# Designs tried in a protein design chat: VH-VL binders against Cytidylate kinase (cmk). Part 1

No score or structure here was measured in a lab: all are predicted.

Target 1, 230 residues: Cytidylate kinase (cmk), of Chloroflexus aggregans (b8ga54)
Amino acid sequence: MRVPQTIAIDGQSAAGKSTLGALLAEALGYLYFDTGVMYRALALAALRAGIDPDDEAALSELAHQLVIDVTQPTVADGRQYTVLVNGEDVTWAIRSPEVERIVSRAARFPSVRREMVRQQQLIGQRGRVVMVGRDIGTVVMPNADLKIYLQASLAERARRRAAELRSRNIDMPLEQIAAALAERDALDAHVSQPAADAIILVNDGLTPAEEVALVLNRFVYSEQALENGH
Structure headers, positions and changes below count from the first letter of each chain, unless a header shows other numbers; antibody chains aren't numbered by Kabat.
ipSAE, averaged over its two directions, is called F for ESMFold2-Fast, E for ESMFold2 and O for OpenDDE. V2 adds 0.75 times the mean of E and O to 0.25 times the DockQ between the complexes of E and O.
[cut] stands for letters that were removed.
The coordinates of atoms that the task and the answers printed are left out; those that the model quotes come from them. Centres of patches stay.

## First folded at step 3 (VH-VL; from v2 with heavy chain S31D A33Y Y100L G101Y Y103E E104W)

Design v10
Fold by OpenDDE, look of step 9:
Structure v10 (fold): chain C 230 residues (1-230), chain A 120 residues (1-120), chain B 112 residues (1-112)
Amino acid sequence: as target 1 above (230 residues)
Amino acid sequence: QVQLVQSGGGLVQPGGSLRLSCAASGFTFSDYYMSWVRQAPGKGLEWVSYISGSGGYTYYADSVKGRFTISRDNSKNTVNLQMNSLRAEDTAVYYCAKDLYDEWGYFDYWGQGTLVTVSS
Amino acid sequence: DVVMTQSPLSLPVTLGQPASISCRSSQSLLHSDEYNYLDWYVQKPGQSPQLLIYLGSNRASGVPDRISGSGSGTDFTLRISRVEAEDVGVYYCMQALEYPLTFGQGTKLEIK
């Protein structure tokens, strides 16, 4: 059977998209590409250039000037990928608290996103990639060989988010987390929808390994995969 | 030491039901997929079904889909096979098997087997 | 379904002599991770099947060095360098690349 060369993973907040993407990429020997790193790279560049995160015009211009690339790990320091900005390795620099504080502001402008998508598509066209992020199956890689939309119950996602927050020394009540996730879901419902040809994967009660096994066995190496054009 | 001890089975009429059970010990049960494989008298091996560690995912051979149900109880370290609407061609020795890895695909330990006979 | 074909189906062997069993798959069992998803099992008389080789060439725990697996893609071979009385049984190859998992017909090894 034909193994998909391009895999798009979308899904709800805290559904585990990044985990699935990374493990699936590992299993297939593909590039794991979280598109979020593109915006973080932009934010880093903005900080270095002294550009205000609220300055749309300047950010748009910056986005068009930057050449951002993502590749398989080039250094054995625990990274899942290598991020390059104009040839400079910024893999760890984009994870600074300063970048984290402004990335959402810098990335909110349509003109910026359009350019980022363009550059993301260039990476996707290389093949052998598992791409995770927003609107991957519909906008970034509309012709991906396999599209997955990951879902989980609000309760499960709240538990997962709580664990993540605790790892960052943030203790938040589950009810508050659930409320925040529900609000985000409501906002995203009108903006981001599964691709028409995406498989819906509900991962409640599944370990990450089981999720990978499910995808491989059911949607990659099965008769169903054949029926889906794989 | 890994052990798989099976129970259940026996003689049943066509259309009847049987439940097979496999009790596991000697490993972290919930970390491994479990499978059922059967062997008709004097014939080869046929994979029947598997279940993931948590029980959240199951898969079946086409020959048993809709009739057989695999389940597990991790608190009791057991995997079960509920067989309904049994047919003569379901007559076989049924084996439970442990996967080699946390994922799937290879069977490093097998139960002793349980004979299921479907006959009028 | 992936069709597994073994040959021969019957294998009479003299003690101390080598034995070889062939297994052919209807499609390549070589995964993108560069492993062949092919197992070998043996069922000795009156016993349950037991794993001999996994992923084409990896020997299971407790399996003697005189037993080995080789091959890639669609053609695989199980070899026993010196057959012993304890080797009597039916040998099966199994593909684990695609579901449903499928076995070969089995090869009955007997002592002449």
Scores: ipSAE 0.000, ipTM 0.488, lowest interface PAE 15.1, mean pLDDT 90
Fold by ESMFold2, look of step 4:
Structure v10 (fold): chain C 230 residues (1-230), chain A 120 residues (1-120), chain B 112 residues (1-112)
Amino acid sequence: as target 1 above (230 residues)
Amino acid sequence: QVQLVQSGGGLVQPGGSLRLSCAASGFTFSDYYMSWVRQAPGKGLEWVSYISGSGGYTYYADSVKGRFTISRDNSKNTVNLQMNSLRAEDTAVYYCAKDLYDEWGYFDYWGQGTLVTVSS
Amino acid sequence: DVVMTQSPLSLPVTLGQPASISCRSSQSLLHSDEYNYLDWYVQKPGQSPQLLIYLGSNRASGVPDRISGSGSGTDFTLRISRVEAEDVGVYYCMQALEYPLTFGQGTKLEIK
């Protein structure tokens, strides 16, 4: 009756979620974003306010004061989306290494996560969205029309990362890369589990184009997908 | 407070050798890649070499490959550049710079520079 | 190697007026991690280079708000909204996407 209006993509770290999400959203004309930007926006605001990233009460209060919005690109500078904090364009500012260093600390508090999820839910309610994260299909959009959980083997993810760094002439031991990925997987396991109704997509051996075509043909435009409305 | 203090340099004949040193303080030295960057008189900046935080990996600009060797001693917080088979084109002010933390590469701190002159 | 081309190479500016420096890369510097691997440095007379902007648009610590970086992909701009005497120096862009790291030719900013 209708094509999926809300698409949730969860999956393993470095499995290619953002690539699939961006390409799928482009094909559908949908908003794409990684919900990690919500926590980066909070982390940026905390840095600007001099708030200790380990102070749950102060962070929770700050989170309630912020209005974080994600829209289609408003500037032709290569961005995939525009991130606004209280109307200020912070799309690139949230990408700084200073934000990276504290975002996990700020994001760990349940009270912070609840407010960020609330704001993610408001964005998702607008429909025509592909949302990428760790708990989208279970928490943010539990009724998403289509849920995908991306996987790639640890060995393949480590090889991809090592090859990418090597193409930049940055040599880093494969074992170090694999260990870091495994630690991230273990850390994320309690929040990054597939929803019961998620389609598990293992993308070892698939190009991004093949992956998008598979999703579109099998799960977006199929008779089963149209009948389910998911 | 991050500080990079350089030593070494001077005048040397073509084919000669010099060793430059850079002493670091104010940060966890072993976490960072270190680079050397040079500037010929009246010219722009040219990246020369990096060394990984552990010292296990090095990389060189083609212009110096095989002649220069970067090394570090994390117990003394020093990075060194051994320059062999020097040519007139190697005449420059040489800077050490704090480089990659994890995967991020920008030179947020630089040494004061030391002049190397290669002349017959 | 990635070639970085700056324009102009010489930039005389009246004190208090804006200045802009263009930097173009022979390859896109926008990585799949969504970062633009482009830095800006200034070398003031008699000094070592000093970081101004990293990853396209992020100000280094202590850099005033009147100095900003913008652009993406292959085309980048450094802007000084109001030139002050302390801004005199040679400005370099550098790509940080892959080694060997490569710099633009430099832009000499002078008060006229």
Scores: ipSAE 0.304, ipTM 0.746, lowest interface PAE 4.0, mean pLDDT 89

## First folded at step 20 (VH-VL)

Design j1 (from g21 with heavy chain S31Y)
Fold by ESMFold2, fold request of step 23:
Structure j1 (fold): chain C 230 residues (1-230), chain A 122 residues (1-122), chain B 115 residues (1-115)
Amino acid sequence: as target 1 above (230 residues)
Amino acid sequence: EVQLLESGGGLVQPGGSLRLSCAASGFTFSYYAMSWVRQAPGKGLEWVSSIYGSGGYTYYADSVKGRFTISRDNSKNTLYLQMNSLRAEDTAVYYCAKEGDWELLYYGMDVWGQGTTVTVSS
Amino acid sequence: QAVLTQPASLSASPGASASLTCTLRSGINVGDYDIYWYQQKPGSPPQYLLRYKSDSDKQQGSGVPSRFSGSKDASANAGILLISGLQSEDEADYYCMIWDSSAVVFGGGTKLTVL
């Protein structure tokens, strides 16, 4: 069958990219990962080596020394994928709070990002992958078979965030949450733009199940997708 | 290296005013909510005020509402607390604290300054 | 009615464990809250230790040893800070904290003495 072999999902913060990506990959039997795992793996290696995450030269050298791979789950422990660093299974270690606190520092250097993108491209070349990020359809997989740019209205993203906070007994005015999301969008606008050939998917009012069904029925298995060489 | 440096404490008479500052470095200041927490001599911690984002949304403890104003200047990476109508009960060490990412507010106050002392006495 | 109640003091021996409680007032349920814990040594600012919501939703502060852990006792409506393998440097004041609607609330603090 001629279904898309590579699927890129980009989109706005809090638009639901990871949820869509994971469910879509599960439905297709594809590898799912967000490209943030590459930077978390680097951050873990930097912590273990005692490398200052602000030292670009040392961090770039470390990035070139690492072989980071992402595969289908190799252990039935609830993971969505297996992350290997030089053959070591680091799937859970990269999710530690210590890694999360430094990953943005490790990821900011262009020389580090170039090497991480190179390794992401190697993973994408294997096909049967759903990759989620900010620049997947423009930089990592510019020739992806299907590109989705996911959007939700500011109002919808604010409502989703408010519900999460309320489940923790944090009552923030909806207007404040919306303002904070809008400010974050403005700060991040320079890196999160749709590829010219991306399908813009607005998911306001859709459940995750409805969203994945829409994508499968309209853009993966549709008569148009199959006729266009998918 | 994340650092918070408070300043502006001192001795002031009841009814007086004082402005505290907190200079921040080592992180993207505009991404984080900021708080003031105080500790009276020999007492526990008391939250005073929090401010989010560009400074349009603020929260205050009942004990200071109407007298204190929290503000921030994201271009200068600086948090402020304007304290008016000061009372003896406002005597405390005032700490500046960085909260978690403004998207993930349920992370704790993970970095604290060394504090600045405010003494209100006749 | 104080929102959070902590015992004023607790003593334990080096190498033992200490269980510090943070009891929520009636009318709110500990199961619905993130419980934050802070350590404060004399003359120093507080330091973030950890947050506990559930076993699958928790966070250790940067550089905080794993012998510090959080839990909850639903029957007592309390958050728990467990410190195992007590060391002399663990002698400090310990505060719990919650978000309660639109306010931040601290407990009164517990002075832990290691003797």
Scores: ipSAE 0.319, ipTM 0.708, lowest interface PAE 3.7, mean pLDDT 86
Fold by OpenDDE, fold request of step 23:
Structure j1 (fold): chain C 230 residues (1-230), chain A 122 residues (1-122), chain B 115 residues (1-115)
Amino acid sequence: as target 1 above (230 residues)
Amino acid sequence: EVQLLESGGGLVQPGGSLRLSCAASGFTFSYYAMSWVRQAPGKGLEWVSSIYGSGGYTYYADSVKGRFTISRDNSKNTLYLQMNSLRAEDTAVYYCAKEGDWELLYYGMDVWGQGTTVTVSS
Amino acid sequence: QAVLTQPASLSASPGASASLTCTLRSGINVGDYDIYWYQQKPGSPPQYLLRYKSDSDKQQGSGVPSRFSGSKDASANAGILLISGLQSEDEADYYCMIWDSSAVVFGGGTKLTVL
């Protein structure tokens, strides 16, 4: 069968969506990005324009005025993708603490999200893309060729996050991590659901390499369906 | 505007106690870990203490462990540092700092107050 | 427990590049750590500059010019803050920082003088 041109990856927080997405994209030579970067781009633009993150009307207007694009890396500086706002490379600028502080506020408005989704869809229409984020399979790319919903137990996700922190020499209690993840799960439960046609991939006990191999061999290069028994 | 404002500094005798406060504004205080960092006159920065969550997780530098207590009141958007058994070497400008969001893998101290001066002298 | 060593002072001319080093000791590998950098001007609190783990994992502080960048020297087991196109306003103290388990460790700081 034909290799899927559009791959949507949703899933629980800390399930490893970004890792899976990046590795799949690399294997396929596709664009990878998290849709969150586009919201960060909006937040950056808002900051630059002096727009209050709580001003829905102004943010909505700004969103409609901006052309936010994501492309494969254009500079060999370690980036996974290039983020453009009106043609300006803001790949690293969107990672500022100030942007991180306000992005959730700026992105919470339905009018803003609708415009962001529209622009995300434009990128999806190009094909050869692995898109990770929120409601990708249901809202952003409802017609994606392949939809994956990545799941992992809370305990596993907490362990993974702890390992990430340890890799940075930060020792945070598992209980604190688990509590934070559980809270996020609760907040997302009402909106973040797998698409009906998404494959549910439970990756407990799987290494990133293993789950990528599984997805590639079973769903990308094969017509056979896989029952996830993990 | 994100802002931290320290208060409570002053002159105290060795062995005395002092309570510092840090008033936070412009961000959701309860979402972030907070830290105290001090700087002795003409010296470098020294981490003092950090608090995560509602106070269930507190950490201290060895130099202040057992003497200082970090706490917070989220309802007042205020960070505290109770300093007991003060020593001359505790003399410093004390800064409160907002840490980044660990859940987003951001751990820097991205917001600092202007500091409050603590002088321990007989 | 970890110790970060910074040169006490460094001087450079306007327009030149300055490389500030933060050497990790006590048998720890710089590759395993996020290196945080702060700038402090006289009479002011420190200001967050950037975080550097790797080229693909780094963060720039808000409003921090792009001429400030982080890197690592594995051979020296050091974090590096590079300031290109040095300007007079860059004259300040610079501190590196790492996490050590649940603790924070600062370097001794480097006073950068712009000649």
Scores: ipSAE 0.199, ipTM 0.692, lowest interface PAE 1.6, mean pLDDT 91
Fold by OpenDDE, fold request of step 23:
Parts: C-alpha cells; structure tokens; sequence
Structure j1 (fold): chain C 230 residues (1-230), chain A 122 residues (1-122), chain B 115 residues (1-115)
C-alpha cells in the first residue's frame, strides 16, 4: 500500500492528539498542523482590529479577508510550524494570553468556522500533512487517506495531564483535572464524533512511542489491523 | 475589557483583621485560578495565596498560613482574602491576579489589579 | 521551597542588549521549570512578559515586544530574560517566577536602569 498523504487525527481532549500528530509528522517528514492555530490567528487579527469576539458579523468578514497559512518551520527557533497571516509570521504572537482568552469565543460562530475550514482544506490539499484538531476526519478532511480517532479513559487522561503538569512542577489536583476533562467531554460530545472510516485508537496503557510505532507499522506502512490497548 | 479591582485595604493595628476583595470582569471568572500577591514598600513580589476551582483547593505561603484565608464567590465574580492576626510585616500593596489556563499550558499571572494598600502599624 | 536569585540592579545603554538572570538554587534543575517573567514600572502593577520552558515551548505576553525573549543557561542553572534594542521605556523592575508544586515563587527582582 502507499503511504497516506493526508492523516487526520481527532479525539477526546487530553487524549494525546497533538503528541501523536507531531510524532507521526516527524517520522514521515510531514507538516504537523493543529487547526487551532488558525483560529488563534483569527483571534489575534480580531484583537488587532479591535473587533469584539462576540461580533459574529465582523469576525466573519475578517475571516474572509484573512489569508492564514501554515507551513513547515521557517525559523529554527523551536517552532513546530510557521503560522502566517497575510504573509506576516505570527507563530508566537498567536500564543499570547489575550488570544487564548478570546479564541473560543471568536471560533464558535459557524460562519467563521466555515471559512477557517475552507482555508484548512487548502493546506490539506497540499498533502504530506498530519492535521489535528476538531472534526478533522468528518469536516475538514473527509477524504483523508488515514483517519484516527484517539480515545482514552477519563482516568488515564487525567493521569497523563497530571503528569504533564508535574513535569512542569505544577501540582494540580487529579480530581480537578478529571472534572475539567469531563466537562470538556460533555461539551464536545454532541458535535465531536469519530468519522465512520476512522480508526478508533484507545491508547490506555500505551506510551507515545508505542502509539506512534503502532500507527506507523500497522496503518501507515501496512494494512494490518491495530489492536487497541497494550 | 479584562479587569481586576481590589478593595478593602486600610490601616489596622497589629493583631487586627482585614478582608480584601477583588472584583473581576471581562473574563469567565470561574474558569480560572486566582491569586493574591503582595509587595511590601520598596520590596519585591511575594506570593500570598491561590485558589483553584470553586474553592476546594487553596494554597498559602508559609508566612501567612493559619492567618489568611482565600475564598471566592463565582456568582459575584469576586475573590476574597480574609487576613487575621495581622503583623507589621504584612504591610504591603496586595494585588489580585488571574492565573492562566492550565488546559492551554498557560500558568502565568496575566491580569493584575491595581492593588490595595494594607498598613499594619501601632 | 525553591529560591530564585536575581541581581538587585542592572544598567545598560539604549540600543544595547540586557540579560537579566534568574538563578535557581542548587538542587533544582532549571531545565525542569517554566520560567515566567514580569515587568513592573513605578506606581504600576506587574505585567506579564513571557513564559519560557524551551525554544519549542514558550509564550509571549500580550503586547510584549519581540525584543523581549526568554532562554536558559543550564551551566548557571538560570533563566534568562533578554531585552534587545533596549529602550528608555524598558526601565523597570523585572521579576522571575516559577511554580513549586502548588506554590508560586518569585525572584527578588532586578531594577533595570537605562542610561
């Protein structure tokens, strides 16, 4: 079989989508692309333009005016990708706290999302991309060569998140993490479903390296079925 | 507009009590951990206390543990600091600060109030 | 509890680069920590500048010029705030910060004077 040119990764919050995506992309020499960065770029542009994140009409207009592109890293400063807005490198600017505070508000409008999806699809059409985000396999790249839906138990996700925080010397109560994840799950449950042709990968008990190895060996380089768990 | 506004500061004698308030606006208050940070005159920043969630998780600097109590009322978008058994060394400007979103791997204090002054003196 | 040490003061000329250090006490590795930086001007509250874990894991505060950047010196076990193209408006106190479990620890602060 041929190596998939487009890989879509969806999944639950804190399931490890970004990690899997980044590692797969690295292994394949593909672009790793988190669609969230495009919404962040929009939010940044909105802030710069003084547009209220609750103003759907203005945000929609802005979205249509912006050319948001994501490419392989163009600067060796540790970035995983380069984000451009109308040709301007905003890779780090989109990570500002102010952008993070409003991005969800700005991104909630269907008209905005439709335009973002359009632009995301343009990137996907280039091929050699691992795209991570929301509804990638169903909406953004419905014809992706490989679709993965990453799933993990709430307990496992909470533990992983806790470990991540501990690695930064932050002790977050596990119960609080679990509660937050549960809330996110509840919010996303009605809209975020795996594509019908997606591989459901339950990664409980798997390390990131094991996940990547399984995906590469069984789905990227082979047509073999993957057994969930380990 | 994201804003924090402290109040409740004043002059108090040693051993006295004060209750500080911090009114939050411009963001979803309940989503974020909140902190108090103080600064004695001509000195640096000192973390005082933090509160996570609805108030089930509170943390204190050793210097104020057992004397100060942090709390919040999410329905009022307000953070509180009850200060008991005040000492001269508690004299400082007290800042209310919003912490970042841990889900986004942002843990900094990105919003600060203007501060309220607490003076403990005989 | 972790201890962060900052030099009390630093002076530099306009246009020059200033490197502010935040040294972690021995026994804790700077590589394991996110280093946060804040700027405080007289009569004002602190302002968040940036967070630095690594080159691939960092965050710039809102409205913070790109001439502010974070880095680490492993040999010195220190976080570094670099201000390039120093401007008069950069004269301020600068504080580093880390998390220590559930506690927050600030450095003593550095007063930067722009000559």
Amino acid sequence: as target 1 above (230 residues)
Amino acid sequence: EVQLLESGGGLVQPGGSLRLSCAASGFTFSYYAMSWVRQAPGKGLEWVSSIYGSGGYTYYADSVKGRFTISRDNSKNTLYLQMNSLRAEDTAVYYCAKEGDWELLYYGMDVWGQGTTVTVSS
Amino acid sequence: QAVLTQPASLSASPGASASLTCTLRSGINVGDYDIYWYQQKPGSPPQYLLRYKSDSDKQQGSGVPSRFSGSKDASANAGILLISGLQSEDEADYYCMIWDSSAVVFGGGTKLTVL
Scores: ipSAE 0.101, ipTM 0.656, lowest interface PAE 2.0, mean pLDDT 90
Fold by ESMFold2, fold request of step 23:
Structure j1 (fold): chain C 230 residues (1-230), chain A 122 residues (1-122), chain B 115 residues (1-115)
Amino acid sequence: as target 1 above (230 residues)
Amino acid sequence: EVQLLESGGGLVQPGGSLRLSCAASGFTFSYYAMSWVRQAPGKGLEWVSSIYGSGGYTYYADSVKGRFTISRDNSKNTLYLQMNSLRAEDTAVYYCAKEGDWELLYYGMDVWGQGTTVTVSS
Amino acid sequence: QAVLTQPASLSASPGASASLTCTLRSGINVGDYDIYWYQQKPGSPPQYLLRYKSDSDKQQGSGVPSRFSGSKDASANAGILLISGLQSEDEADYYCMIWDSSAVVFGGGTKLTVL
C-alpha cells in the first residue's frame, strides 16, 4: 500500500507548521524544508554576483540561471536539509547576516517568485517530501498526495505562546498575545488560504507528539488513506 | 533589507524635551515589538522602553518611567520616544531595535539602528 | 546587587579560546532564563550572536560562526559565551541580556582584546 509521497503543510501563524512538518518528515524518513530557503539561496547568489537586489531584470535573469536543490542532510552538522546552488553546498552560507538583510528585497518580484516556485515544484516531484509554507497546497504542490491546513483557535494559540514565554521568564498579558496573533492572522489572510482539498487540522488540545500520531494514524496509514493513494 | 533609521537627537538643556523617531523599512512593522536602548558615553547598554505592535502595550525602565513615552504609528512604520524632563544622565546614543521573529523563536533584538545622540547639558 | 554581572575586560591570544561569563544575582536562577549575547564593535550598534537556554533549546544568530557557542554554569549561576579559535575581528565588547518578566536587562559588558 502506498503512503502519501508529497505532503503540503500550510496554516496559521503560531499553529505549529514547522514543528509538525519537521516531526512528520522525521517519522516518515522524508525531506523536510520550508520554502523560504529558495529565496535565501537566490539572495546569496545575488550578493556573490554583485547584483543589486532591487534590479528586477538582473535578479530575474539570475534566478533563471541558478539550479537550487534541497536534499536530505549530506553532512552531520545539525542541518535539517542540504541546500545546493549549481551543485555547491550553501546550506550555512544562506543564513549569513548579509543574506538575511536582503532576502525580502530579492523575493518581492513576481518573476522571481514564479521561477522559485518552478524549482520548488521540481524538488517536490521527487516525492518523499514534507514542504511547509504559505501557498504549498495551492501553488507549489497543487497535486500533493496529502495537504494539511493547520489551525488552532486564537485562545489556544495565545495560551501556547504565553506558556512558552513564561518558560523563558517573559511575562506578557494573554490579551496582548492574542491581539498580536490576531493582527498576524489579518495580515496573512490574503496569501495563506487552505487548498480546496486540504484537510483542516484543528489542533486545539494536542501536543506536537499527539498531532504527529494523529496525522500518521488518520491520514497517512489509515485504511481510507491507503485506498485513496490515487 | 531591514533598516532602522533614528533621528531627532541633539543638544538640550536639563528639564527640556526631545522627540526621537525611528523610520523602519524592509519588514512588516506591526508584527514586531520595538525597543529603545541607550548607551551613555563610555558605558554599557541600558534598555529604555519597549512597545508591542498589537495595541500599544508599553514597558519602561524605572529610570525613565513617568518622563519618557514610547509610541508607534504602524501606518507610517515609525517608532517614537518622547523624552520629557531630561537630565544629564539621559545623555547617550539612543538605538532603535527590532525584536526578532517569534515564529523562529527569536525573542531578542535582532536588528539595531545606527543610533541618534542626545546630549543634555547647559 | 546588579541583575547581571560581567567582567569588565578579558584578553586572549589569536587561536585560543575565550570564556565570557554573565552572572545572575542571587534570588534568580540561570536555568529559568534565555541568555542572549550581543557583540558591539567601536562606532557600531550591537549585533545579535546567539541565545542559550539549554542544549536542546538554543539559537545561533544568522551568519554567526559555530565557534561562538553558549552554555551555562548552574553552580556559578552564570551564562557562558565561548569563543573558540579567536580571530582578530572578534575584538569587541560583548553584552549578555535577559528578559526579566516584562523588562529587558543587559549586563555591563566585557571588552575582549585579542592579543
Scores: ipSAE 0.294, ipTM 0.735, lowest interface PAE 3.4, mean pLDDT 86

